# VHH binders against F-box protein At3g56470, part 13

Target 1, 367 residues: F-box protein At3g56470, of Arabidopsis thaliana (Mouse-ear cress) (q9lxz3)
Amino acid sequence: MVTRRRSKKKKKTKRKKQSSKEKEKYQTFINLPCDLLQLVISRLPLKDNIRASAVCKTWHEACVSLRVIHTSPWLIYFSKTDDSYELYDPSMQKNCNLHFPELSGFRVCYSKDGWLLMYNPNSYQLLFFNPFTRDCVPMPTLWMAYDQRMAFSCAPTSTSCLLFTVTSVTWNYITIKTYFANAKEWKTSVFKNRLQRNFNTFEQIVFSNGVFYCLTNTGCLALFDPSLNYWNVLPGRPPKRPGSNGCFMTEHQGEIFLIYMYRHMNPTVLKLDLTSFEWAERKTLGGLTIYASALSSESRAEQQKQSGIWNCLCLSVFHGFKRTCIYYKVDEESEVCFKWKKQNPYENIWIMPPLNLIDLPLFDHRI

## First folded at step 25 (VHH)

Design f5 (from j4 with D50N S55R)
Fold by OpenDDE, fold request of step 26:
Structure f5 (fold): chain B 367 residues (1-367), chain A 124 residues (1-124)
Amino acid sequence: as target 1 above (367 residues)
Amino acid sequence: QVQLVETGGGLVQPGGSLRLSCTASGFTFSSYDMNWVRQAPGKGLEWLSNIRGSRSYTYYADSVKGRFTISRDNAKNTLYLQMNSLQPDDTAVYFCARTDLSGSYFQAPTFDIWGQGTQVTVSS
């Protein structure tokens, strides 16, 4: 009688230990870092995404966030000769020619949330332009130098829209101008110059969590907080290898990425640590597709696409007479592409198309 | 006394090169943005180039981009303009000018201090 009780206890203890190990295995998946979870979910077909969304609240949120039919950014090419614009969808390899006579003499400054910031150097006019709706939002005039960079925080339809630019850098002072959507005029702020003596230009500007981040061509990162009217130069420098021929900075969900291009090697991807303000090299894009252009870069968390434009760096290039894109798979051993060259910053820019492209009057094939 | 003095102007053949200098005195040269501006006969003032407090921070008008190079030596309080591939249309009086920091940013930059100018003539 005693021997049968011992066997039942051992079976119960083994089942409890197995159930606890299975529960521990399930608990280990619930505690996946958000980036890894998103990466995993991004690899799931829609059916499995739906299934995964039933696992827990965290997974549900991650799954739903990835179900968003993310329209891929389009390239806008700006003609030098006839005020024509060419829209190019790299995913579909489709082109659309547009004509905006109202933008005659304007050059692009920045792109975000489906809007272009346009500047006329002859009239000093600044305006937001939506190429899909042809909506225009004028701003107060501002003189801008040719290589002066300007950025905005969000669509001008939002009352929270902020414009930011550095108008002057002297030995002693930096002058910043900001425009708030409800303001009557530009706000001017002056700060002590803490940049290195070899300062040349601000090359990249991104907005993240209420702060403008400005990268110089020498790799110095500065930040401006409009709410605090605070300017600071960060001590960290991104690791830059010799032979760099360009860089792109982008923001995604509060994370800031910096990409260095090289003539004779594959691009490097850096991520900013927002605690230490140090740049760390990344071997992977973590499921991000970065659409990079000189003035502005778009970042999207996209699912695997048939086009192959997924989890890669996408750049505009001219190949002979064709406008095309090159793709760097950062996560894969790729051959060094020597085809990318630095372009005129004002010749093209990435823009987010609206979700319902079908409703865009632009595709009225009135043949 | 605050002063800017341009030198280096002269007669040059088309396709030739010339280097202008502007010597500053009476103010902290390194603290100011400096500019080159020209005036052709019968024409208005044309802004050409700007350099910030640092010699590496430069801007150019499209008319001179790729041909002209602005630079500065803060130790010598001197501004330079290297002009290459000169054309007859480049014939003008060339001025160095200090940017007026009190000026409005809603318009083209204003200048508070000017040199007397130096004549550049491009002729065959």
Scores: ipSAE 0.000, ipTM 0.219, lowest interface PAE 12.3, mean pLDDT 83
Fold by ESMFold2, fold request of step 26:
Structure f5 (fold): chain B 367 residues (1-367), chain A 124 residues (1-124)
Amino acid sequence: as target 1 above (367 residues)
Amino acid sequence: QVQLVETGGGLVQPGGSLRLSCTASGFTFSSYDMNWVRQAPGKGLEWLSNIRGSRSYTYYADSVKGRFTISRDNAKNTLYLQMNSLQPDDTAVYFCARTDLSGSYFQAPTFDIWGQGTQVTVSS
């Protein structure tokens, strides 16, 4: 399992997972009220935090009346051994462990607007899941390959929500499937293949200004405009130095950013010129913080935080067989590692929590 | 001609300390993440520790965290493992291993070059 060098990985049989449900993890869920109180306290400025520590037991009545208007994306880890999930807030360096039996057998595909798109590879079921409210929105079934990406345009509660995937790429053709909210079935569209022969898979998909931007593992950028039913491949490629071992793509306020990661040099940041479709290398993130994961990424223009997480890449990586959450300060030759061990997870994704964490059902302090 | 050669193994008493070395040749050592792996008698391989090529970050398996320390000297092309508080169940052949650069940040690593191993025995 651990000696394979290719990105393709043989799926593990899930038939022997029943012993992974331990009473220990249910007891972790019961401790949620303590995590809620610590979450609220950790958002205070240092001076107020020192004062609040002297009055924490008398302060409980006020905690539920507080409102939070700024929060970081959270990283969610999906356990492969049971139905447990770990939520990690890197700005506060705090964890919350939850159990979602609704998601048994599902893997994550994409995250946007506080929603996860989940897929069960055994039943071919798709559903949207909001881990903060536990709302579930089923979608029509679809057969997907293991390395196939699917994305969506906005929350499934919107009538404009659109799902998008590339189902096959042959020498001559590209087949695209879309699903528009409340449609009866998936729409299939077939286009001439204009990608280079070195195409293998799509690595990154973002939705911006009504268009899906799709990046291949070889650096080729394609566009799909669902309103025009139009597919095209941009000329040229983003500048990519040899030795790149990861990339991420995200959108912020209509701008498209691409990050190439390297083992022994700083990441490169590229911005797409939306009129010429040329890539320009940037020396900074321009005040943007990118919360990167392989399936989808989040971005925020954030002010300096107490944690120091601003104007950087924040991501989960392997070092040996441990996962960690690290930060890169682009163009400053720094690499910050916050060591964090997670139970044998294989997948993670960033998700935006609601603006008011105290009002969430998951942070019930009545226990 | 890529090679890794371990030295520093031997017999130690329980609670003792030992320092292993791994000398690299035939490649740019500072460009690669390096690892220590061990194999106890009759057991499979156990990953122990990783150090980045930059020397800035180190990672440990839970079984050795707090007792073992990985380090490297890129000028001497040498990887080290300082082992403290050794116990009989640390008895194994210890290998250094080079991380394959073809991996990504989201894939579990593979090791493309291994040393011959050095025996460590912990007994009274």
Scores: ipSAE 0.000, ipTM 0.392, lowest interface PAE 10.1, mean pLDDT 71
Fold by ESMFold2, fold request of step 26:
Structure f5 (fold): chain B 367 residues (1-367), chain A 124 residues (1-124)
Amino acid sequence: as target 1 above (367 residues)
Amino acid sequence: QVQLVETGGGLVQPGGSLRLSCTASGFTFSSYDMNWVRQAPGKGLEWLSNIRGSRSYTYYADSVKGRFTISRDNAKNTLYLQMNSLQPDDTAVYFCARTDLSGSYFQAPTFDIWGQGTQVTVSS
């Protein structure tokens, strides 16, 4: 792999923030696109690597030196004190520090299709941000409570993109706001509240098969169908261990997975039966790897038939200076032991880099 | 018939040691996580420890960490609890419990199969 030699330049006794600021001092707009491009090139399948290698001599040398077959999601860490961002590719075990001044004051809400949904709690601004192209797509403002979740259905470049949030839950009603592409303003819909037991907050939202699935902190699953403007609480029994610190929900090819994390215990993996809307426990992920973060998660199937070595929940961790991840193998015979810790949901998120990035914007910069 | 049977309870002096056994039948013992739970007279249930099925990873409540050791022998379908440095407030009925693999209504595991319990009394 071809990377900067930052590990040799830094002092191991420096704090992470100080080390990140020193790396950012040498980062410029020109260096940022080149460094990000090289990282993305390393994720191309062989066909696309060969095509990218034909662009110019500099790209040819980078593509040949970085030629690999495997791809994975990237983990983005957000600094609380400046505009620095640490981006980690677990498949290459590489990281870099980036600077996104356009995101100053924003926190992350959701990630899907290579886009971040960002919210500024002081100005009530919403925007989509693509860290690979640095494109921004502003959205109409909306006030959000601290624990309010917002999700979107697909990339904002699609005419099908829809934003969804639950703004109020009372004994008598539930209020939903949606925003559909090119609409003038947010649409408000009010429904009778059919949730039972306990005060409810929505901890996880997933879009799949045209609808939003919403999980409460008590394990109730609700569905919003935007095409019918329909809200309902699904009839299955709540899962036994709900909670945002120990709860991740994701979809893969129309299937919904829920993972409960526990102090001092192995995770519980559940799959939603889309016919009965009951949860069924799984002893394994069946070769699926879930890259877990508090607001949204990514998934991928294993590429290799012969190896089958991935069947994992991938969690963020600090290892020395750099932020990395561990793979927790989910089966009845797992040897991995860890303690779950509460995390600030706005510290990090997984994002899947788009494969087509190399074909679209970066080939136009020929001279 | 799925069963868990505890043995090894009895009377012991403060500072003494005792070893509990739990024999499992009617299910594939090595496929399940197993637990020890106790109930002191007039009190609620207290989870003590857990051990993974075919692996040796163990977990303990703070109240017993360093004094109690959970282990298992999958060939004999038997779970063990070695209790050292026993104090009068360790007096309780001790239960063997199988972790319910279907998940939990709370952030803690639930148990679907319980033994009958064995009495441990710590007194002079």
Scores: ipSAE 0.000, ipTM 0.124, lowest interface PAE 17.6, mean pLDDT 71

Design f5 (from j4 with D50N S55R)
Fold by OpenDDE, fold request of step 26:
Structure f5 (fold): chain B 367 residues (1-367), chain A 124 residues (1-124)
Amino acid sequence: as target 1 above (367 residues)
Amino acid sequence: QVQLVETGGGLVQPGGSLRLSCTASGFTFSSYDMNWVRQAPGKGLEWLSNIRGSRSYTYYADSVKGRFTISRDNAKNTLYLQMNSLQPDDTAVYFCARTDLSGSYFQAPTFDIWGQGTQVTVSS
């Protein structure tokens, strides 16, 4: 009778040893040095980061710590010939290819608050497009010249969203069109042309505190207050005429900045004095990072980043004969060398990504 | 009678905070842009901040940006200036001033109505 009890104890010990070996195999991934874990996680796409965060507490903490709240703008590359778009996160140096067949025939005109202004020159259609959600907000048609600049005040999800463009500049008159969100028609305003006679095209438009600021290729600054339906041309000019190929205007918390550079020159930063309406050169950005392209600009007050991409200019420019983006530290008077995609400054635009990037397509890590 | 009356001034230590108020009477407060201006001893007038009448757009001089906050309560006909991180150089008489509507928005503000001012002294 004594012999039967011994066999049951051996089976329990084998199951405990197998469960301990399986637990030991799974424990080996948990014990990665924190630095190595962070290195691995830093290379994961956000989707995979999220998945990885579900593995264990240590992984979760590492994943969350590396979840760069993308507070920095992304660059959208777009083709003139196809409906392909490429999102680039400069902070992570990651690319994502997007395809928007619904935007066939459309060109990118402007970007603000995570939205694109799109125009179809064949149909004269305008729409707001969110490349992250694929939401579209249509508006009344408008004929636009190829080089005609447009801007809008805020996201079209706001009822306060206002579109602005100059549709005509004649010897005597300037015609402005504005579109208020959910309006049936464009509003037309005509003003006396006070611009200087020679070769005035609008190159940059920004909105700040209820006013559209319009910079001409000759360096004239004009202001439009839609609330007052008032147009004015300011007498002040930048000390140097910004060349057409490297002039950017941006707004940050009510301040207006002008960045210009020539092919072989370092960028110059000017700040508009809103009291005197004079441009003053700035030798420091004061912690501001400016992201600028021909079509749009974004500015952020950023904290020190490990990437070194803070308190600097990020510009899509013609650098010599090269089409590239540059990082320039104004305070240090130095260029930060990063590998950029070669592209025409008019074939890219800065855009603010959403805070929640979970729904974004997978980043292609092959680049 | 059109009047502006500043209150809230006083003595404060460096690094301290103070909130100024300006009460308006005799005009439609919400229709006017309002400003804070200061005058330090032996110095000229310095514009500090502006707030639009109908909208909450605000402007600041570089000297006070990030430290001072202008606000208004149109229902109370009151303008405010929250001053944080005060420094000895902020010692001045502070005035509220109404923007002259006859002036251009695209020019330096001109003021047609002024308060009597309130003394702010920042000293250890």
Scores: ipSAE 0.000, ipTM 0.234, lowest interface PAE 15.0, mean pLDDT 82
Fold by ESMFold2, look of step 25:
Structure f5 (fold): chain B 367 residues (1-367), chain A 124 residues (1-124)
Amino acid sequence: as target 1 above (367 residues)
Amino acid sequence: QVQLVETGGGLVQPGGSLRLSCTASGFTFSSYDMNWVRQAPGKGLEWLSNIRGSRSYTYYADSVKGRFTISRDNAKNTLYLQMNSLQPDDTAVYFCARTDLSGSYFQAPTFDIWGQGTQVTVSS
């Protein structure tokens, strides 16, 4: 709220007095009690919240705090027919279409910390892509099978970022490839196969507390600790009832959750006991909301305020051949559906928008 | 024996209405999502509509949204399709189909049980 009028000598005197009044107004806004500042900022759209956060340290802290309360993960849809991408924010029920020509020919593998891991199956190129800033970080090439999953530990801007994939599962052996930032090449490790003898694919991979947890399509849980170069299949299996038609595994603050979906009964929610490695069924998510997709990427979960989207599973699913975004209220055992755009997407993934960025490309409407 | 039987097809004038029924037997009807699918002459299968076992949620292809209404009566084990404002390009064999419980919500569905189909013809 700064206004200023310039003048020469007589105007210099007015300018100095005007400048003093402007500083007083600014100090009044800066010194607003925290409760009142939060009320003012809570009425701003996200774009204006981001701009307001640049005013001063006090406003920055208040704006960021309110973003955490009101910001949810966004769902990105990838088109089959062109390089268009549909982005959906379920908290605002807002869609936009974006174009990322730098991703032509790529498919999505995983998301974490606001980054997508993208793979081109024709060139074998890997890259990290941030759809909010459009930053790209290329990685060394690697051939991957169609159903092979790849995950990473954290943002590629961190020096501790590690990529992980299982490249081969034979009757006797399992082969793992990892890539640590600044390495010259992929590291290959081979271990005895301790999985069930049925053909196993890894359905879900999450990274938590330095370890990759890998769930097979048959319900075996394995872990890989890269600091020890250690692989093992954990004892115990999650209680999986017959007729399960999907699962999700996610991490939140070091805790690992597994959800099995059924068409004929309510989803079951399981929590891993990290000391015994046994799964325990939960009746609630404790106010946590989990956002999940069918791809090998982990969903991002954060606790939301009570009322509306709280204690929920948020899913991008098919009902018939209609794609929709639903959430299942775990404590009410009910579904609330949000209508999708009429795009025919190929794949989808959840991603968290960043808290402290201004003038993001996705705020420009493209028609 | 698991079975789906469609009835209610026939000849109707453009702009007319028709109500299809599908009677289910041999399974717990309320536990399954149910669908309507059609096949026009010389064309592939076209999914039209889905209804959840709970009856609270219905989904439609864009080609029929606003004109067709899917419903179910779980007490009578019967699925319905009310078709209004019929046009000549709605001419097809209409099937009811049960969503396979072993399929994934994350993938396009598969259907494990089909009815025999009922012919709908929209012509003057």
Scores: ipSAE 0.015, ipTM 0.470, lowest interface PAE 6.9, mean pLDDT 74
Fold by OpenDDE, fold request of step 26:
Structure f5 (fold): chain B 367 residues (1-367), chain A 124 residues (1-124)
Amino acid sequence: as target 1 above (367 residues)
Amino acid sequence: QVQLVETGGGLVQPGGSLRLSCTASGFTFSSYDMNWVRQAPGKGLEWLSNIRGSRSYTYYADSVKGRFTISRDNAKNTLYLQMNSLQPDDTAVYFCARTDLSGSYFQAPTFDIWGQGTQVTVSS
């Protein structure tokens, strides 16, 4: 009678040990640092991402955060002659005509995160405008020169949004103005001018990791740290002067890229070394797609798309006599023109659409 | 001396074909974008076609698209324009022009060197 009891106990202990080892294996993945978890999840196909989101709350949040359908940037055309705007999705080859009478007399100064910075030279009014939602955020008035560049750090819906511009460059001093979200007035900072005497204009401004990077037409790079109220001119220069050529500066995950080209050559991509502050040429984008225009730049790590718009430069430029956008595959050294209307590069900029395009009145054909 | 010399112009019947050549000297031909431009009698200059320097991407005006073909031989420092299906409206002086390298992609291209031009007449 005694012998039958021993065999049942061994099977229960093996199942408990297997369940504990399976639990231990599951516990090891639950404790992954958030960055590593995101890295792993970012490599999952959507189907597996959905499955992974069912594992736990932390995984769910990570999976949902990565399901950010990185919508490809759109092009926005803004007419100087009328109050008409046109949005174009290059991926879908769809256009949408918009009319914003409220922006009469305004010009676009900068674009980032789906928002336009708009300026009226007659009234000196400055405002943020979202062309998708028609939201408007007014700012204090500011006199701006025609060639004065402005940039902002993030969407004005964020309390951390900061506007930046250089209002004056004299022989001895540089004057910077900044505007924080919900501030009453512009903050003015004055610094010693350390730029070379042949300084003319700032060509490109990009925000990265709390710092504004400002590229001059002579290739000098300056930085402004708003938190420290610090201004400095970096010693490094691009190997070629970007000022008289098509030049774009963009930021991606803390990295700064400079794109320039001459009429006789393909675009050159430079990456800034943030330690040495030197520019190094890049022969590959490493899967990065850069959307660059005179007044905006966006970068996306994109997977292979059926449209072929991935791992390339998307530039709004004069190409020959055509006012258009081009695709340039850096790795393949190939170029294709957009099927887009002839538009001035200063009137045609990249803009990020909202994630929820379905709710955009833009597609309500019922109007 | 920097020079462009066009050849190959002449009289052709409607529907005919003609091949223009432009020989470059005095500069590194492969380092420049090259263009064909024409001027009809009593009309302004009309840009027709562009070809890039080392990468021979080509661009055409709508007026000549599908009929004209621009090409280059960098070893011979020569630019070509194959013109097919010529019409009387194509009667013009045709110029070879070098794109100015100092120009910005934010601005319309300019030309710094021009040939003397070659006459093309399309007539029955």
Scores: ipSAE 0.023, ipTM 0.292, lowest interface PAE 6.2, mean pLDDT 82

